VH-VL binders against Coenzyme F420H(2) oxidase (fprA). Designs and how they scored, part 4

Target 1, 148 residues: Coenzyme F420H(2) oxidase (fprA), of Methanobrevibacter arboriphilus (b1a7s3r263to410)
Amino acid sequence: VTIVYDTMHYSTQKMAHEIAEGIMAEGYDVEMFFLHEDERSEIVKSILDSKAIAIGAPTINDEPYPSIGDLMYYLKGLRFERTGIKRKAVTFGSMGGKGGTPASLGKDLGEYGFDVVDTCEVYYVPDEEENKACFKLGQKLVEEAKKI

## First folded at step 7 (VH-VL; from g5 with heavy chain Y103H)

Design k4
Fold by ESMFold2, fold request of step 10:
Structure k4 (fold): chain C 148 residues (1-148), chain A 120 residues (1-120), chain B 106 residues (1-106)
Amino acid sequence: as target 1 above (148 residues)
Amino acid sequence: QVQLVQSGSELKKPGASVKVSCKASGYDFTYYAMNWVRQAPGQGLEWMGWINTNTGNPTYAQGFTGRFVFSLDTSVSTAYLQISSLKAEDTAVYYCARSRYTHGRWFDYWGQGTLVTVSS
Amino acid sequence: DIQLTQSPSFLSASVGDRVTITCRASQGISTYLAWYQQKPGKAPKLLIYGASTLQSGVPSRFSGSGSGTEFTLTISSLQPEDFATYYCQQLHSYWTFGGGTKVEIK
């Protein structure tokens, strides 16, 4: 499983790590990418090799974080709907205002050929219940990916 | 308040077996992996391996295959270390310690240790 | 197999001294290193993780630094309660421990 995220206040990074914990608790490896530091070619290679992905970004002033848009545009161009495999996906993110980034990303991924299983969004920093939800989200992603 | 409480000290003869328990409380048992660490008298720490508390799958460090078995009873949030065919060289303190599942994760809470003494 | 070499194996120092313990890995491990303190008759206690992040409840006189193959634990002002053995642990693969450094207070 491939997790790609961007973050402004470490909250999305915390969510990404909890999702990874849930995936690994199911006995599967995770490759994690931070958009500001990792090569986009390596991110795409990992996604192509994966049955499941998790994509996360924070919301800035009620707008999606811009860096994730570049990746989403690239994924649109790859035409995943033509691969014959409907890869599983989840989206996640943190917000300081209106939110809605995980749902928007999920809608886009669905149009690109992914089966979006669930989303998760938190205000600022995830609390204990929200951390457990992220862990369970990772477990659910693996459970769905096994059906492929 | 996370606690790992291990079973009491054991005195055994060579050739016997022992089963050390590590009961967890104060957290969701399957959210953390369980590790076992050996410390022979006057020696340093030696990682023995870990068990995935969600799947029950153990991983053993080199040199700890065969006579060492990790197991679980998730209904009572307990991990077990079983050592068969005990040798004098197995005399040590055995610790359980929890970690998250991802690599690069430290052992944040440890059991108090269980002294296993093997004497003729 | 990643081996860790701690140095020194033993040291004696006075209260108030700055103490430095070094851990060298046989290959690069990024920042995947933790430091533990073990007092006689007690289980090890986590001091530092991620090479430099101080665990909650650990006195600020403890600090860690390093990445790759060279790592350092520093006690800025040694206290009498810091008599203990200190272990590094790599967390890259198979969680190897260093040989330990016993710190004695003069």
Scores: ipSAE 0.568, ipTM 0.821, lowest interface PAE 1.6, mean pLDDT 86
Fold by OpenDDE, look of step 12:
Formats: sequence, structure tokens, C-alpha cells
Structure k4 (fold): chain C 148 residues (1-148), chain A 120 residues (1-120), chain B 106 residues (1-106)
Amino acid sequence: as target 1 above (148 residues)
Amino acid sequence: QVQLVQSGSELKKPGASVKVSCKASGYDFTYYAMNWVRQAPGQGLEWMGWINTNTGNPTYAQGFTGRFVFSLDTSVSTAYLQISSLKAEDTAVYYCARSRYTHGRWFDYWGQGTLVTVSS
Amino acid sequence: DIQLTQSPSFLSASVGDRVTITCRASQGISTYLAWYQQKPGKAPKLLIYGASTLQSGVPSRFSGSGSGTEFTLTISSLQPEDFATYYCQQLHSYWTFGGGTKVEIK
């Protein structure tokens, strides 16, 4: 399972970690990538080798954080629908206003050939309940991935 | 309040078996893995392994395979450490400690420890 | 496996002293390191995680630094209750502990 995220104020990062915990709790391995520090080529390689992915980014100016757009554009060109595997996906992100990034990312991933199973969005810093929701999101991703 | 409460001290003879319990309370038992740590008298801490409290799958550190068995009773939020064919060198305090599942996570809560003494 | 080497193994100090304990990893572990304090007959207590983040409730006189293979725990002004054994722990690949550093009264 591959998790890819970017973050502005570490809220989306916290979500990513909770998702990872959920995945690990199910006994699956996780590769986590932070867009600000990791190379796109490595991220893509990991995604190609994964049956399931989690993509997360905060919302800024009512749009997904720009860095995630770069990745999504790259993924679009890879034509995952032609790989013969319909990978499972979840999306997540924090927002300080209208939000919408998880839904936006999910829509795109769906068009790229992924099966988007669920999303998670939080307002500013996730509280304990929201963290648990992210944990459960990770578990759900694994449950769906087992069906592949 | 998070608490890990372990069973009492044990005195065993060589070749016998012992089962130490660690009862968790104050949190969701399955959100955290349970670790076991051994400390021989006057010695340092040794990570023995951990058990996935969600799946029940144990992982044993090097040197703690064979005679050591991790198990769970999730209905009572309890983890168990069983040691069979006890040896004198098994004399130690055994701790349970919770952690998360991913790397980079620490042991934030510990049991009070259980002394197991193996003597003829 | 990742090995951690602590130095010194024993340290004698007085109240008010600045104390520094070192932990060396056999390979790079980024900032995946924690520090624990253990007093006789008691379970270890978490002090610092992520190499430098102070656990809630821990006095500010404790601090951690380092990354990669070299890490330090510092007590800026040793207090009577700080005489104990300290352990580093790597969190990079499962978990392993250093050999410990006993801080005793001079």
C-alpha cells in the first residue's frame, strides 16, 4: 500500500499517519511519501507496485494543494486503466474553509482507473475522533484491497 | 486514563511454564500494538517482540523464538506472554508496553512489570 | 538489525550539573529515536520521542537532539529526582534499546 501526501500545517500529515496505522493494524505494509521531500519517480514506482493507495493534500484557495496536482497530472498520463489491475484508493485532506480536495482527487483517480472506496476530510487539526476515522479509513482500504 | 496492569510475581522451577498477563484499560485495545520487554536483574531493556492486537499476529525479536508465545484475549483487552521450558536465564522482569503499528512510534505506556524467577 | 550504543554507561554528577548522554546507531535512523528514564523497581518512562520532541508532562530541562546516527539527551540542570538509568530506543526498524546510562550521585 502506498500513501502519498502533502501538507501545509501538518494536519494532512497527521491524517496520513493515522491511515498508515490503520493499514498496519490490518497486517499490511505501507510505503509513505511526502511530496515535499520525496521524488515523483519513486512515488510512481511504489504506486505501480501497489494494489491500494491513499492520496492526501490540503485545500488552499478552494483548490487542492498545487503540489498534488503535479502528481495527479503524472498519474493521468500513466493510464492505470491499462495495467490490468483496478487498484483501490482512498483520498484525504484537511481544509480551513470550503474544502473539497478529497472529493476532487477521488474524481480524478476514478478517471485514471482506480476504484475510490472512501474519503476523509477534516477541518484544521483533526481531533481524536477524526484521527480514529482516518485509522478506520486505512483499515477499509485494506479490506477492499484484499478483494483484488 | 490509560493503564496496563500485569499479573503478579512468579516463582517457577526449570522446565516449567509461566503465563504473564497484561490487562489494558482506558483506550481502544486494537488501536495500539502490544510489546513485550524483558529486563534481567541489573541488566538493560530487551525488546522481545510485539503482537498485533487487531489481527493477533505476533512478531518475535531475535533470541525470543520458540519458547516464547504472545497471545490475546481481546474480550478482556488482555495480552499474554507464555514462556515454556523455563531456564534460570529467563529470570527477569517482563514488561508490556503499548505502541502504535508504524515505525517512528514509541512506547508511551508501560505495565508495572512482572518478576519471573526461575530457580531449582 | 540496528544496534544502539550509549555512552557513557555510567555517569556521576551533582545536582545542578549539565548532563549529556550519547546514543549512536549502527545505521541511519533519521529521527526515529526515543529516550526513556527508569528508576529502580519501576517501569521505564518516556521522555523524548522523534529525537527531540518532549513528552507531555516531562520537565523542560530535558532535551533531545540529533539525527542519522548520533543522538544526545541533555539535562540542563540535574535535579535530585533525575538520578536514574536512561535508555535510547530506535524506532526505525521495529524497536531496539541502547545499553543504558546510569546517572548516579557524585
Scores: ipSAE 0.859, ipTM 0.934, lowest interface PAE 0.5, mean pLDDT 96
Fold by OpenDDE, look of step 10:
Structure k4 (fold): chain C 148 residues (1-148), chain A 120 residues (1-120), chain B 106 residues (1-106)
Amino acid sequence: as target 1 above (148 residues)
Amino acid sequence: QVQLVQSGSELKKPGASVKVSCKASGYDFTYYAMNWVRQAPGQGLEWMGWINTNTGNPTYAQGFTGRFVFSLDTSVSTAYLQISSLKAEDTAVYYCARSRYTHGRWFDYWGQGTLVTVSS
Amino acid sequence: DIQLTQSPSFLSASVGDRVTITCRASQGISTYLAWYQQKPGKAPKLLIYGASTLQSGVPSRFSGSGSGTEFTLTISSLQPEDFATYYCQQLHSYWTFGGGTKVEIK
């Protein structure tokens, strides 16, 4: 399972870690990538080798964080719908206002050939319940991936 | 309100078996993995391994394979450590401690420890 | 396998002293390190995680620093209740402990 995220104030990062916890609680390995530290080529390689992915970014100016756009543009060109498998996906992100990034990313991934199983969005810093929700999101992703 | 309560001290003879319990309360048992740590008298802490409280899958550290068995009773939020074919060198305090599943996570709550003494 | 080496193994100090304990890792572990305090007959207590983040409820006189392969725990002004054994723990690849540092009263 591959998790890719960016973050502004570490909220989306916290979500990513909870998703990872949920995945690992199910006994599966996770490769986590932070867009500001990891190379796009490595991220894409991991995604290609994964049956399930989680992609997250915060919302800024009512749009997904710009850095995630680069990755999404790359993924679009890879034509995952032609790979022979329909990978499972979840999207997540934090917001300080209107939000919408998880839904936006989900829509794009769907168009790219992924089966988007669920999303998670939090306002500012996730509380305990929201953290648990992210944990469960990771579990759900694995459960769906097992069907492939 | 998080608590890990372990079973009482044990005195065993070489070759015998012992089963230590660690009962968790105050949190979702499956949200955290459970670790076991050994400390021989006057010695340092040794991580023995952990058990996935959700799947029940144990992972043993090097040196703690064979005679050591981690198990669960999720119905009572309890983890167990069983040691078979006890040796004098197994004399130690055994701790349970919770952690998360991913790297970078620490042991934030510990049991009070269980002394296991192996003597002829 | 990642090994942690603590130094010194024993340290004698007085109340009010500045105390520094070092933990060295056999390989880079970024900031995936925690510090614990253990008193005789008691379970270890978490002091610091992520190399430098103070656990809730821990006095501010405790601090941690370092990254990569070298880490330090500092007690700015040693208090009577601080005489104990301290352990570092790597959190990078599963978990392993350092050998411990016993802080004794001079």
Scores: ipSAE 0.851, ipTM 0.932, lowest interface PAE 0.5, mean pLDDT 96
Fold by OpenDDE, fold request of step 10:
Structure k4 (fold): chain C 148 residues (1-148), chain A 120 residues (1-120), chain B 106 residues (1-106)
Amino acid sequence: as target 1 above (148 residues)
Amino acid sequence: QVQLVQSGSELKKPGASVKVSCKASGYDFTYYAMNWVRQAPGQGLEWMGWINTNTGNPTYAQGFTGRFVFSLDTSVSTAYLQISSLKAEDTAVYYCARSRYTHGRWFDYWGQGTLVTVSS
Amino acid sequence: DIQLTQSPSFLSASVGDRVTITCRASQGISTYLAWYQQKPGKAPKLLIYGASTLQSGVPSRFSGSGSGTEFTLTISSLQPEDFATYYCQQLHSYWTFGGGTKVEIK
């Protein structure tokens, strides 16, 4: 399972880690990538090798955080619908206002050939309950991936 | 309040078996893995391995395979350490400690420890 | 396995002293290091995680620094209750502990 995220105030990062915890709790390995630190080629390679992915970014100015854009553009060109498998995906993100990033990312991933199974969005810093929700999101992703 | 409460001290003869319990409370048991740590008298801390509290799958550190068995009773949020064919060198305090599943995570809560003494 | 070497194994100090304990990793572990304090007959207590993040409730006189292979725990002004054994722990690949450093009263 591959997790990719960016963050502005570490909220989306926290979410990513909780998702990872959920995945690990199910006994599956996770490769987690932070867009500010990791190469896109490595991220894409991991995604190609994964049956399931989680992509997250915060919302800024009612749009997905710009850094996620280049990755999404990269994924668009890879034509995942032609790979022979329908990978599972979840999207997540934090917001300080209207939000919408998870839905936006999910829409795009769907167009790219992914089966977007769920999303998680949090206002500001996730609380304990929201962290648990992210954990469960990771578990759900694994459960869906098992069906492939 | 998070608590890990372990069973009481044990005195065993060589060749016997012991089962130490670690009961968790104050948090969702399956959200955290459970680790076991051994500390021989006057010695340092040794990570023995951990158990996935959600799947029940154990992982043992080198040197703690064979005679050491991790198990769970999730219905009572309890982890167990069983040591069979006890040896004198197994005399130690055994701790349970919770952690998250991903790398980079620490042991934030510990049991009070269980002294296991193996003596003829 | 990643080995951690603590130095010194024993340290004698007085109240008010600045104490520094070193932990060396056999390979790079980034900032995946934690420090614990253990008093006789008690379970270890988490002091610092992520090499430098102070655990909630731990006095500010404790601090951690380092990355890669060299790490330090510092007690800026040793207090009577600080006489104990301290352990570093790598969090990079599963877990291993250093050999411990016993801080004794001079």
Scores: ipSAE 0.885, ipTM 0.944, lowest interface PAE 0.4, mean pLDDT 96
Fold by ESMFold2, look of step 7:
Structure k4 (fold): chain C 148 residues (1-148), chain A 120 residues (1-120), chain B 106 residues (1-106)
Amino acid sequence: as target 1 above (148 residues)
Amino acid sequence: QVQLVQSGSELKKPGASVKVSCKASGYDFTYYAMNWVRQAPGQGLEWMGWINTNTGNPTYAQGFTGRFVFSLDTSVSTAYLQISSLKAEDTAVYYCARSRYTHGRWFDYWGQGTLVTVSS
Amino acid sequence: DIQLTQSPSFLSASVGDRVTITCRASQGISTYLAWYQQKPGKAPKLLIYGASTLQSGVPSRFSGSGSGTEFTLTISSLQPEDFATYYCQQLHSYWTFGGGTKVEIK
């Protein structure tokens, strides 16, 4: 499973880590990428080799964070609907205002050929209950990927 | 709140077996992996391996395959270390310690330790 | 396994001194390193994780630094209660501990 995220004030990074814990608790490896630190080619290779992905970004001024948009445009060009593999996906993010980034990313991934099984969005920083929800989101992603 | 309570000290003869327990409380047991660490008298710490508390799958460090078995009883939030065919060099304090599952998983809470003494 | 070498093995210092303990890894481990304090007859206690992040409840005189292969634990002003053995632990693969550094206060 491949997790890709960008973050503001580390909230989305915290969510990504809890999702990874849920995946690992099910006994599966996870590759985690932070968009500003990792090379685009390694991220795309990991996604191509994965049955499941998790994509997260914060919302800025009621719009998706620009760097995640660059990745999404690249994924659109790969035509995943033509691969014959219906990869599973979840989206997640934090918000300081109106939000909606996870739903928007999920809609786009669906158009790109992914089966988006759930989304998760929190205000600012996830609390204990929201951390547990992220953990369970990782478990759910694995459970759905096993159906492939 | 988080607590790991280990079973009491054991005195055994060579060739016997011992089972050390580590009972967890104050957290969701399957959210953390359980690690085992050995410390021989006057020596440093030695990581023995860990067990995935959600799947029950153990991982053993080099040198701890064969006679060492990790197991669980999730109904009572308890991890076990069993050592068979005990040797004198198995005399040590054995600790359990919890960690998260992913990379960088430091051990934030430890059991109090269980002294196992093996002598003729 | 990744080997960790701590130095010194023993350290004697006065109250108020700045103390530095080093830990060297046999290969790069990024910042995947933790420091523990162990007092006689007690289980180890976590001091530092992620090479430099202070665990809750640990006095601010403790600090950690480093990345890759070279790491340090610093006690900025040694106190009488800091008598203990200190261990580093790498968290990259097959979790190994350093050999320990015993700190004796004069």
Scores: ipSAE 0.534, ipTM 0.810, lowest interface PAE 1.9, mean pLDDT 86

